# Ledger of designs, part 10: VH-VL binders against Photosynthetic apparatus regulatory protein RegA (regA)

Target 1, 184 residues: Photosynthetic apparatus regulatory protein RegA (regA), of Cereibacter sphaeroides (q53228)
Amino acid sequence: MAEDLVFELGADRSLLLVDDDEPFLKRLAKAMEKRGFVLETAQSVAEGKAIAQARPPAYAVVDLRLEDGNGLDVVEVLRERRPDCRIVVLTGYGAIATAVAAVKIGATDYLSKPADANEVTHALLAKGESLPPPPENPMSADRVRWEHIQRIYEMCDRNVSETARRLNMHRRTLQRILAKRSPR

## First folded at step 23 (VH-VL)

Design ff3 (from ee1 with heavy chain G57D)
Fold by OpenDDE, look of step 23:
Structure ff3 (fold): chain C 184 residues (1-184), chain A 121 residues (1-121), chain B 108 residues (1-108)
Amino acid sequence: as target 1 above (184 residues)
Amino acid sequence: QLQLQESGPGLVKPSETLSLTCTVSGGSISSSNYYWGWIRQPPGKGLEWIGSIYYEDSTYYNPSLKSRVTISVDTSKNQFSLKLSSVTAADTAVYYCARELWLGDYYMDVWGQGTLVTVSS
Amino acid sequence: SYVLTQPPSVSVAPGQTARITCGGNNIGSESVHWYQQPPGQAPVVVVYDDSDRPSGIPERFSGSNSGNTATLTISRVEAGDEAVYYCQVWDRSSNHVVFGGGTKLTVL
């Protein structure tokens, strides 16, 4: 089912992928090509920015944590060079705050790693207020809950007491949750 | 270049626990793009997936082995480990550790050389 | 549980084309990966995501997947291609990595 989905892309199908993990980048690139995108890849912030400046794409997928810096810098360049660029940021563990920041500065959406090509495509092509279809392999309830807590935590400027209040949970419980790794 | 190397006892007695460690070199186990898995192969037979672990300590196990299998990660040592309890002769196999690249599903893009574990009294 | 079925063996003359099949219920909707395992060695992925090829793998190796059958095709077979080949999927419904039984390719 994953590879058989048909997506309606715009006239400009250009997609920039930014990730310093070469095997992952290559696999994702191939997957997105199969979905009709025209790919350029970057393996660093510097390279991503250079491509974004020279040839701003219609779509972009940006890893926020790169060896040479923060993927937000690429997002900023994309927003400046092409305000209509649809940007999806990928974030690993511990980067939710950065992901939220990316959305605030103009990213279309963010996805937590690991994410599949369909999820990425859906996020890139999402229109307005439409909800994306449920993923084929949805996050566990615990992961969803954890992500929600993290988002609220960031929205409260990392104020544990305020976060606990808003989530109607005990402060110590929240602290325990925030101290743990992301569940799968 | 990423390399994986299995280590542990090559001989285990029946009913004991098989313990193996996979040492990762040339790269970090703390990647958000990979799972780390164990696969075994009985002599002259096919491949059998044992289980996998993600950096955030999420584990998936073969249902047939789930009750006996524990996989864990030690990021400080850049290692991950396999424990298989209550072993029998049927658990004699070459055991491989592997990196599993994830993008909607898994495939093993880097394998260790494997280590033979024999269950015998 | 999800099951992948491979022929136990395939024989081919040098220079000819070998085709190794992997059968599974609606396998065409899954991503199929293929591994080569030479005698006494660890497996190496030769095709992933049905038809994609890792760097370093010759173009002679190709894959397809549709319906109930995935196929690994090895063109211009060489003596060095003699190995056991395994197909593999990830069954997302059960979070289970599943291997086929393996196919021994003999180069005559």
Scores: ipSAE 0.850, ipTM 0.945, lowest interface PAE 0.6, mean pLDDT 91
Fold by OpenDDE, fold request of step 24:
Structure ff3 (fold): chain C 184 residues (1-184), chain A 121 residues (1-121), chain B 108 residues (1-108)
Amino acid sequence: as target 1 above (184 residues)
Amino acid sequence: QLQLQESGPGLVKPSETLSLTCTVSGGSISSSNYYWGWIRQPPGKGLEWIGSIYYEDSTYYNPSLKSRVTISVDTSKNQFSLKLSSVTAADTAVYYCARELWLGDYYMDVWGQGTLVTVSS
Amino acid sequence: SYVLTQPPSVSVAPGQTARITCGGNNIGSESVHWYQQPPGQAPVVVVYDDSDRPSGIPERFSGSNSGNTATLTISRVEAGDEAVYYCQVWDRSSNHVVFGGGTKLTVL
């Protein structure tokens, strides 16, 4: 892992990680600690909400798919308790819609899994339209395109016609793409 | 607790295709933080990575084997598979499947017990 | 191709400290993972991300990585530590998992 990236953290370096995958959570937590964050971890929506309520952090990384529920609930609490919290949501293939929803309600950004610590860090600290560092595991061009289409689709409230218009695509072509699984 | 188990024929003839399946139990292959990999070990030799697959069907292959290797995933069966074509005696090895935890790179945090595949006439 | 170099064997008396090295060009900039493979068994990760330990792995196992050398250190070596140890990295330039050649640790 490229740990030599210099990131400017705020005065409050508190970071909440919410993920029900313990090995992943542990690994990510350690990686973020090495990057200067002060970590709290939660392995459930319930725990995440409790921490968010009690000690709203400056930063948060929230998995949207948790065993006991939707990470959006944690995002909502964070937004209520600390509107300036920088929240990055992590999402799998089937939760892009939820990720878009999270951003709409105040998440800073979302990342598709699998994600790396650099991507997470950059997303948390990104100001304006700064270019992210090269990802450690870049998606294929086709995957990027597919995800982009999916994202726009969700942003258009799943209106195919509007999505097609915005993407300058034929409606039928878009429908075919939307019906397909994520490309490699 | 997550467990992996390799299955397939223990004997394959030269020039044929080696086919193995890894069955995942105690957890879902659709876990979004993991790749699923195959590693082999010739008798008395070291470990060689064959390839890895994400449950969304993205794959990485060992360049030396890429032309002969196909890894696939079946989420409905909670399995992933290895096909190695045009096998020779050099492909005789214990084959391991493994779960690979990703965070910019990955390490193998859970291994199968391995299955010996012998290539012989 | 990226290459990891390990000594083929290391011998240590019980209770002593074993050090197994893994050499690689600028390996210090990579994350190194270590696996223990007892005879006739599958490998088990004992150290990941240079120095982190999985749950269940004794504190006797530690790792470091700097410059061109990563090191697995096993303190207070026990007979049960006799195994072949492999280092591993992810080569980002080629998207390739690379293993070292393995080091056989013999407990005298």
Scores: ipSAE 0.844, ipTM 0.948, lowest interface PAE 0.6, mean pLDDT 92
Fold by ESMFold2, fold request of step 24:
Structure ff3 (fold): chain C 184 residues (1-184), chain A 121 residues (1-121), chain B 108 residues (1-108)
Amino acid sequence: as target 1 above (184 residues)
Amino acid sequence: QLQLQESGPGLVKPSETLSLTCTVSGGSISSSNYYWGWIRQPPGKGLEWIGSIYYEDSTYYNPSLKSRVTISVDTSKNQFSLKLSSVTAADTAVYYCARELWLGDYYMDVWGQGTLVTVSS
Amino acid sequence: SYVLTQPPSVSVAPGQTARITCGGNNIGSESVHWYQQPPGQAPVVVVYDDSDRPSGIPERFSGSNSGNTATLTISRVEAGDEAVYYCQVWDRSSNHVVFGGGTKLTVL
């Protein structure tokens, strides 16, 4: 494979989770704690920004739609306060525009919900802009897969060969997928 | 604060279709972290999972019931429903709806009160 | 299909510790969830992901999972803990929910 991942959980294991879904936030926080992270949680943009200002973490997972605003405002503060923070956005949108906007503001990677803790860990610890495996989402699998492919394509500067390598698919298969409109 | 409430007939004749609705209040059925499920419990017996649905219509079903069961969602009413066809006395049970929190698997973090459905001629 | 095995009943004196087991082949590789169902009531989750407690569940409820056995432990048992307890997993190979048969806890 073109990218062999190495587990690099280092000396600073701080992780900020920002999501207004409290049961999900708590479940994810406990799962990440078991994986060696030291957690802080926030349920709002305001709370997330306050933590990012006071104690900028090494890692962050930020939901984009929050009760009091847009989670991208937290991403912006995180990048400003700690340029090497690894930031994953996690959202139910799954839209390519959302993924591109998050990366342009400073997110390291993007994941669509529903996701699992292994996908989140992979996205946080991958070298550079390594991509997570596609989510195994049976409900909207075609839509989620299409949006994932579009995100990787944009991140590869629309390089079909590089995108195909990252996705472990034949170039001709990828070109056919890229020519289609989004699933509905 | 999310609440689930089952509704539907408490008596169904053999060979007919059992039809139940679960109304979600205090939250949205269109939440991306959750599946919505039906579980039943025959009198004096254990819990049996029937099936689950994601708000975009993806489903999982118990294989022992799959040929007779349909679960559907109506996001405009914030409701999901169960239909179980060709019922027999063996389908007499308390039927629960539940919210199922997903993070690579799910557990039922909120349950309805349950509704008894009796299948009798 | 995947089977979870629980003892039908467990009896414990007030103030003592109850241990309820859930057996399954390689269950230690699954996340195990536990539900309490008091008589005439709906189940409520008391432990999820092997060992975590929802808000409002006392710390005397705890769980562990390794090898072929998951265990729900209830310390300082009270009369209000009398219920049937169910374990549950998501069988990833089949994408099905599996419940154990339930264990009736009696506080004498």
Scores: ipSAE 0.760, ipTM 0.902, lowest interface PAE 0.7, mean pLDDT 85
Fold by OpenDDE, fold request of step 24:
Structure ff3 (fold): chain C 184 residues (1-184), chain A 121 residues (1-121), chain B 108 residues (1-108)
Amino acid sequence: as target 1 above (184 residues)
Amino acid sequence: QLQLQESGPGLVKPSETLSLTCTVSGGSISSSNYYWGWIRQPPGKGLEWIGSIYYEDSTYYNPSLKSRVTISVDTSKNQFSLKLSSVTAADTAVYYCARELWLGDYYMDVWGQGTLVTVSS
Amino acid sequence: SYVLTQPPSVSVAPGQTARITCGGNNIGSESVHWYQQPPGQAPVVVVYDDSDRPSGIPERFSGSNSGNTATLTISRVEAGDEAVYYCQVWDRSSNHVVFGGGTKLTVL
């Protein structure tokens, strides 16, 4: 991991991480601490909501799929308690719809898993016209295209015809793509 | 507690295909934070990475083995597999499967116990 | 290809401190992970991301990484620490997991 990136954090450096995967949570927490964030972690929706209500942080990273529920519920609490909270949602395969929903309700951005700490940091701190740094392990062009198509599809309420129109694609081609798993 | 277990034949003839399966228990292979890898260790030698797979079917292979290696995942069985074609005596090793935690790079946080595969006539 | 270099062996008396080095070109810019492999057993991660420890690993195990050398330090060495230790990195230029050659730690 490239840890030499210097990011300008705000005066409030508090960061809430919500993920029920303990090894991942621990590793990400340490990585973010090294980047200057002050960490608090939650391993469930219930715990995430409780922390968000009691001590709303300046930044948050939330996994959408948790054992006890949907991370979107944590996002909602954060938006209510601290509207200026910078929230990045992490999403796995098949959860793009929920990620789009999270952004609609006020999340700053979403990242597809697997993600790295640099990507997360950049997403949290992204301002205005600045270009994100190149990822350490960039997705393939095909993967980027696939995710883009999936995102648009969800934004069109899974209307294939509308999606095809907006993407300037043939309906049949789009259907084939949507039926396939994520490419490498 | 997550556990990994290698299974397959312990003896393979030269020029044949080595085939192993890793069974994951105590957790799902469909985890978005992990890759699933194969590492081997020839007798008395060091560790060599073979390749890794994401449950969405993305793979990375050791360049020296890429032409002979295929790794696949079966989410319905909570397993992933290794195929190594055209084996020689040099492929004799203890083969480990491992869970690889991703955060921009791999480290192997859970290992199987390993299974010895001998290539011999 | 990226290469990691370890000494083949290190010997220490019980209670002393063992230091195992892992050399690599500009390795300080990479994340280094360390594995312990007792005789006849599978490897176990003891340090990851240069200096972080998994749960259950004693504080006696620590890591550092700068310049061209990463170091695993084992303080107050015990007989049970006798094993082969491997360093490992992810080479981003080739998308390749690279292991060092391993260092056999002998407790005298």
Scores: ipSAE 0.844, ipTM 0.949, lowest interface PAE 0.6, mean pLDDT 92

Design ff3 (from ee1 with heavy chain G57D)
Fold by OpenDDE, last read:
Structure ff3 (fold): chain C 184 residues (1-184), chain A 121 residues (1-121), chain B 108 residues (1-108)
Amino acid sequence: as target 1 above (184 residues)
Amino acid sequence: QLQLQESGPGLVKPSETLSLTCTVSGGSISSSNYYWGWIRQPPGKGLEWIGSIYYEDSTYYNPSLKSRVTISVDTSKNQFSLKLSSVTAADTAVYYCARELWLGDYYMDVWGQGTLVTVSS
Amino acid sequence: SYVLTQPPSVSVAPGQTARITCGGNNIGSESVHWYQQPPGQAPVVVVYDDSDRPSGIPERFSGSNSGNTATLTISRVEAGDEAVYYCQVWDRSSNHVVFGGGTKLTVL
C-alpha cells in the first residue's frame, strides 16, 4: 500500500467502517486514517446502525455480510439519516445481488472483496462518471466478466432471457455461466 | 482464536511429491479478507514464500517454484494444502502455513507452528 | 527480482535501542512488514504496514519506512527480544512475496 497518496476529501471527513472481522477492520481503519479520514468503526449491524443514527458520517464502508445480519440495514439507516452520505459496500462472491440492491437504495458503489484501501478511497470519492485509477491488483478479466454477468442478471431480476438479451449472448450460454462458480 | 496446524509426512524421498495440509480452526477459511499461504525455511536459512490461495481458488505462486507447486483449498474441511513435486534435498525445510490479511497486499498475521519435511533417500 | 537487504546481525545490550534496517529500491513506496522469529519458533508479525502494531505487541516495537530503507526499532531491548527479524513486502510488479534475509538480534 502506498502511504503517500493524497486524496481530496470534503470538509466533513467522517468515515464509518462496518465489518465484523476485527483484524481487517483495524487494518482498514488505520489505512483510511492515514488517508485523512476520521474514523468510527463498528463490528456489527447493530453497532453500525447505532452509530449511523447518532452521528451520521459523510462516508461509510459497509460489509454486507455480518455475523448479526445484513449490512444493507446499515445502508438503509445511513440513507435515511444522511442522504448525501457516500456509501461503499464491500461484498464477497456470493453477495453480488445484495450489493446491487445496496446501490439501488442509495449506495454510491460496491467493491468485491478482496479490496484495498486505494480502491475503497477512490470509490468513496468518485464523482460522476470519472474513471477510477487502476487498482494495484486488478481483478482477472474472467472474474470481471463473471461479476458483470451476475450484476446484470440481478439487475434484470434474475430474468435469464432479459439478461441474455441485454448481454447479447445466447440463453444457454448464460445459463451455463450462471451455474458456475466465480472464476479466478 | 484462529489456529493453523500443518500436517503431513516428515520424510519424502527424492523425486516424489511433498504433500502437506493446513487445518484451520477457530475461524473459517471462507473469509473474503484473507489469503492462505505456505512459507518454508531451510535449516539455518531465511524465509521463502511458496504461494498463496484465495478461498475461491485464486492462486499466486513463487515463480521459482511455480512449475512444481500446487496449492488447493477445501472449504468443506476448512483446510488448504500444498503439493510440491519432484523434490530434492534443497526442498528440505520447515514448512509453515499462514493466514494472510489482504488490503492491496498482505502480511501473515497468523502462523502455524511449522512442520519439518526432510527429503532423503 | 525485487530484493530486500538486511544486516545479518545486530547486537545490543539490555535496555538499549536496536535498529534493524531493510533496504530495497524505493521501498518507501511499499508497505513493509516485520516478523520476529525466536529460536525454534514460528515467526510472529510485530509491525505491519510500515509502522502499525498488532495487538499484544509492546510499544517498544516501532517501524518506519522512507526512501530506500525501512527500519524496525526496538526500544529498551530485553533478553526475550533475541530473535531473527525479517522484513517482508509484496512486490506488485511480479505479484511476489519477498522476504529479507533476516537479522539476528543478539542481546548481550
Scores: ipSAE 0.844, ipTM 0.949, lowest interface PAE 0.6, mean pLDDT 92
Fold by OpenDDE, last read:
Structure ff3 (fold): chain C 184 residues (1-184), chain A 121 residues (1-121), chain B 108 residues (1-108)
Amino acid sequence: as target 1 above (184 residues)
Amino acid sequence: QLQLQESGPGLVKPSETLSLTCTVSGGSISSSNYYWGWIRQPPGKGLEWIGSIYYEDSTYYNPSLKSRVTISVDTSKNQFSLKLSSVTAADTAVYYCARELWLGDYYMDVWGQGTLVTVSS
Amino acid sequence: SYVLTQPPSVSVAPGQTARITCGGNNIGSESVHWYQQPPGQAPVVVVYDDSDRPSGIPERFSGSNSGNTATLTISRVEAGDEAVYYCQVWDRSSNHVVFGGGTKLTVL
C-alpha cells in the first residue's frame, strides 16, 4: 500500500474507530496509527457511544452497520459531545441512504466499502470540497456511476424528477437505473 | 468462528470444466470488508492465485487464467464458486478457497482445508 | 508481471533464528504478507502488513520490509516451525495477487 501521503493532523490526533469486524478493526487501527492517529476502538454501538460520551475524539470512523444497531447513533452522540469532530462513516451499498442521513446530521463524509486507509485519512482531513486522491484500487466506472446516482437520489429525498434534472438525464433512464441492482 | 469448506468433483476430464463451491459458515459472505478468493497449488509446487470476488459481484482474475475462470457468489446460500474451463493436466492441484481481508489490498486470513482436483482421462 | 523471489530453502538448528527473504522491485512500498504452510495443511497467515501478527501467532514470528527485500524472522525456532513459507503482495498496477515461490524451512 502506498503510505507516502502526507497528511496534516491537528493537535488532537485522537481517532475513534467503530466496527464490529474485529480483524478489520484491528488492521485499520494499525494503519491509522502508522499515519499518526491515536486510536481508540469500539466493536459495538454501545461501546462507541460510551467512548464518545466519555472521551470525545477529534476524529471518528464509524461503520453504519453494526451488530447491535446503527452507527448513526454513535454519530449523534459525537455531534452532541464534540461538534467539531471529523466523522467519516463507512457503509456498504445497501446503506447509502443511511450514509446520506449521517452526513445530513453532521458527518463529514461517507465512504463506501471496501475502503483503504488512505481514503479514510483523506476523508477525515479533507478541507472543504477537496477531491480525494485516486484510490489504489478504484471501483469500476459503472459502480461509481451507480453509487453517485444513488447518492443524489437520496439527497433529493428520493424524488425521481428532481434527481433526473440534477443529473441531466431522462427520468425514464433514471428509473431504469434505480430499479437495477448494484453493478460490479 | 468462520469456516470455509471446498466441495466438488475430485476428478475432471481434460477439456471439461472444473467446478468447485466454497461454503462459508460461522459468518456472512456479505461482509463488506472481505473478498472471497480461490488459490490453487499443484502437487509439490507453490501457491497460485486464481481470482477473487466481492459479494457485490466484483471480480479480479489472474491474467493467465482470466479467459477460463469464472467466480460467482450466491449470497442466499452463503457460497461462492469457481469454474475453470478447458482443463488440462496442468490444472491438477489442491484448490483452496479463502476469505480475503481488504484494506487497500488483501491478505487471506481464513482458508479452507483445500480439495484435490485431478485432471485425468 | 510483478515477481516475488524467495530462496527455495533455509535450514536452521533448533533454538536458532531463521530469516526468510522475499525480494521484489521496490517491495518496501508494498504491504507484504507471510503464510506458513505445514506439510499437508492449508496455509495460515503468520505476518501481515509487513510486521503485524494475527492473534495466536507467537511473538517469535516477526516481519520487516524495506527497499527491495521483505524478511520473515522466526526466533527460537522449534521443530514445529518446519514448513513452507510464502510471501504475498497485491500488485496494484495489475490488480493481481502475487505469491513468492515459497521457502522450505528445515529444522535440523
Scores: ipSAE 0.848, ipTM 0.947, lowest interface PAE 0.6, mean pLDDT 92
Fold by ESMFold2, fold request of step 24:
Structure ff3 (fold): chain C 184 residues (1-184), chain A 121 residues (1-121), chain B 108 residues (1-108)
Amino acid sequence: as target 1 above (184 residues)
Amino acid sequence: QLQLQESGPGLVKPSETLSLTCTVSGGSISSSNYYWGWIRQPPGKGLEWIGSIYYEDSTYYNPSLKSRVTISVDTSKNQFSLKLSSVTAADTAVYYCARELWLGDYYMDVWGQGTLVTVSS
Amino acid sequence: SYVLTQPPSVSVAPGQTARITCGGNNIGSESVHWYQQPPGQAPVVVVYDDSDRPSGIPERFSGSNSGNTATLTISRVEAGDEAVYYCQVWDRSSNHVVFGGGTKLTVL
């Protein structure tokens, strides 16, 4: 199966993984090595940007939320340094808001956590349009509402006042919601 | 370094509810990469998975126990809990909590030390 | 429900190779994980995803998985390897964790 993966991967098999969860990063890296990728890993926005600047990869998987900032900053460097890099963003936040932000910055696709290695591989290698795989568990009503709010926020180019107006809610209420972690 | 610690009564009367809490330290229970599980081991016997929870309350349960089991999470306390109702002597076991690292399936990458719960009159 | 079958015990001389099997229908399509449980202690993972080792596990622990059999291999067995070993999968069809019955490794 390694020979088939090289055919599917193309000649450049380089893959950068950026995630600050070291056990997850290690498990994913090993899984992707078995699929024929040549890995570099980073555990921070700063480290991810440095690798992207020095050695821009053919493929990248970037976690959105990192201890030192937003993983989308790594996506921007990757797109600048290597326009044909195939970039997948991983997120535990609402998928629709993350997808809009990722696409506006130049990511190829996104996946919601929890994710599996086959889904990551398919997202990296998919041609043209792809549909996100369904979430493993049903979403709660609170999760659906939170994702709607995130979607409108991104569509308003992260303008809090316009987002609040569009949602018919007070600005300060929206700010508190945007600061919270995603409900299930 | 993440650590798990089980706590709760070591003796439970038949027909009562067994209640255990697992406290997570050195890391956050609120992570998209993990499920949190309970596994038990009757004396001299093998491991039996009880159930697992995602930090936003989605659960999987062992079908042989499902009617008696509730697993819950309190992210503000960094804890998850097990309740097993209507216990009998067959529920006497060492109870472990575990962190379960997900990537399309999971394995228990961190285990608690285990706590013996005896069901006896 | 999905069943994993392990031999109850395996005996091996020090310095030799132990092989512990985990049988299951089409187990080669699953990721198999292995746990070591020394006497009186909690289990610890020694192999995950068929063949990968956590940090701190010696390279003499290895694993393979194909067809209907997964195998944990411990080369150059030491007395300290004496423990019960469990295999484990996630059964995707039922969304359940399944453990094997455990294999006691005795080092004579």
Scores: ipSAE 0.772, ipTM 0.904, lowest interface PAE 0.8, mean pLDDT 85
Fold by OpenDDE, last read:
Order: C-alpha cells, then structure tokens, then sequence
Structure ff3 (fold): chain C 184 residues (1-184), chain A 121 residues (1-121), chain B 108 residues (1-108)
C-alpha cells in the first residue's frame, strides 16, 4: 500500500465508513485518517443511516453488502441529506448490479473488493478530468473485461441483446460470459 | 470469534503429496476483505509464506514453491486446502493456516494453531 | 528477491525497552507488520501497518518505519514478552509475502 500519495481534500474532511467487517473497517479508517480524513465509522446499515441523518459527511465509503441490509439504503439517506456528498461504494463481484444502482442514485463511483486505501481515496477525490493512477495490484485484463461486461449488462437492465449491441459482441458470446464466474 | 484449524496427516513419505485442510469456524470464508493463506515453519527456523487464495479462487504462491503448491477453497465446507507435491525432508515443518486481511497488502490477523508435518520414509 | 533482515536475538531486562529492527531496501515505503510467536505457539500480530495495534495488544507495543528500517518497540518489557518476533511485508513487485528471519527476545 502506497501511503505517500498526496490528495487535495476539501475544507470539510469528514468521512463516513460503513462496513460490518470490524477489522477491515478499523484498518481502512486508520489508513484514511493518515490521509487527512476525519473519520466516523458505522458497522451496520442502521448505524450508517443514523449517522448520515444526524451528521451528513462530505465523503462516504459504503459497503453494499451488510449483515443487516443493503448499503444502498445508506447511499439514499446521504443523497437526501447532503447531495454534494462524495460517495464511493464497495462491492464484491457478485453485487455489480447494486453498485450500478448506487451510482444511478448519486454515488460518485464504485470499487470492487478487495480495494485499497489509495483506490478509495482516488475515487473519493477524483475530478472529472484526472486519470487515476495505476493500481498497485491491478486486476487481470480478463477480470476487468468481465466486470465491464457485467456493468454494461446491468446498465442495460439485463437486456442481453442491447448489451451485445453496445459491446459489439455476439449474443451467444455474451451469454457464455455472463454465465461464467468472475475470472481471476 | 473466528477460528482456524489445520488438519491432515502428520506424516508424509518422500515424493508424495502433502495435503492439509484448514477449517474456518465462527465466520465465513466467503469474505471479500480477506485472503486465506498457508505459512510453514521448519523446526527451529523462521516463517515461510507458501501461498494465499481469495474466495474467488485467485491465488498467490511463493515463487520457490509455485510449481508444487496448489491452494483451493471449498466454500460449502468453509474450508481451504493446501497440496504440496513431491515432498522431501526439507518440507518438514509446522504448517499454519491464516486469515489475511487485505487493504493493498495483507497481514495475517488470525492464525491456526499449526500442525506438524514430518516427511520421512 | 526482497529480503528483510532482523537481528537474530535481543536481550533486555524486565522493565526496560526492547527495540527490534527490520531492515529492507526502502522499507519505509512499505507497510510493515509484526508478529509475536511465543515458544510452541502460533504467531500473533502485534503491530500492523507500521504502527497500528490490534485490539487487545498492549500499548507497550509500538512500531515505526522509515528509510530502510522498521522498528518494533516494546516498552516495560515483561517476562511474558519473551518470544520470537517477525516482521513482514507484501512485496508488490513480485506479489510475495516476505518475512524477516525473526528475532528472539530474551528477558533477562
């Protein structure tokens, strides 16, 4: 993990992290603190919503898969309470649909797990014209391709024909890909 | 509380395959924040990383062992396994399984108690 | 291959401060993790990400990392601190977990 990256934070450096994995949450929180964010953490949807309602932060990182529900509910509250909140959602490969939904309702971006603090920071602070730095441990080309296909598929409301058209792929090929698990 | 437990034969003959299983309890192996790793320690020596696996079946192996190592996950049993082929006396060690918390790199935050595997004729 | 170098042993009297070093080329740019391994037991992480402590680890344990040396500091050493300590990094260039050789801490 490259901790030497410098990012420009706004005047409000408040960051809400929502994840029910305590060790991960703690580690990420500390990493983000080292990067200048002022952290508040939640370990559930209920807690995340409560904090978002009471003290809407400038930034938020939300795991979409939580024990007590969907992190999307936290995203909704954040968007309602603070429309300018920069929200990054974390998702496993099996929850790309939810990630796309989150972006549609106002999340800034999504990151696939496992993610690192640099990726999270970049996603939170990225301005429309800046290229992201190369990842320290980049996904395989096949994984990237697979995720891209999944993203487009969800954006097309799971319409195979439309997805195939947009991706310039044969429908059968797309169906085969969609039927497969995430590549390494 | 998450616990890991190694299991398998304590004795393996030279040239055979060492097979160990790590059983995870108190939590799911299907966590998106963790790798699952094997580390060994020859008697009186230091720790050596063998390899790690993500629940999506992505693996990292020690280059020195890569040709002989296979790590796999069984989500249905909440287990992950190690196979080390063509063993020699040099492979005699205490073998540990561990949960590895990832955030751009990982550290082992939970360890099994370890199991001694002796390679002997 | 990336190599971590630790002194083989460190001795300290009870109540004193022990410092265990871990040397590596530009290790300060890496995240260093430290493990305690009591005799006959499995390792336990005592410091991660250079200086962070897991829950349950006493404040006596601290870490630092800069330049070519990471250091685990154990203040007010107790008899129970006698163990072998290992530093560890993730080498991104080779996607390899690297352990130091371990340092045996003896409490006199």
Amino acid sequence: as target 1 above (184 residues)
Amino acid sequence: QLQLQESGPGLVKPSETLSLTCTVSGGSISSSNYYWGWIRQPPGKGLEWIGSIYYEDSTYYNPSLKSRVTISVDTSKNQFSLKLSSVTAADTAVYYCARELWLGDYYMDVWGQGTLVTVSS
Amino acid sequence: SYVLTQPPSVSVAPGQTARITCGGNNIGSESVHWYQQPPGQAPVVVVYDDSDRPSGIPERFSGSNSGNTATLTISRVEAGDEAVYYCQVWDRSSNHVVFGGGTKLTVL
Scores: ipSAE 0.845, ipTM 0.947, lowest interface PAE 0.6, mean pLDDT 92

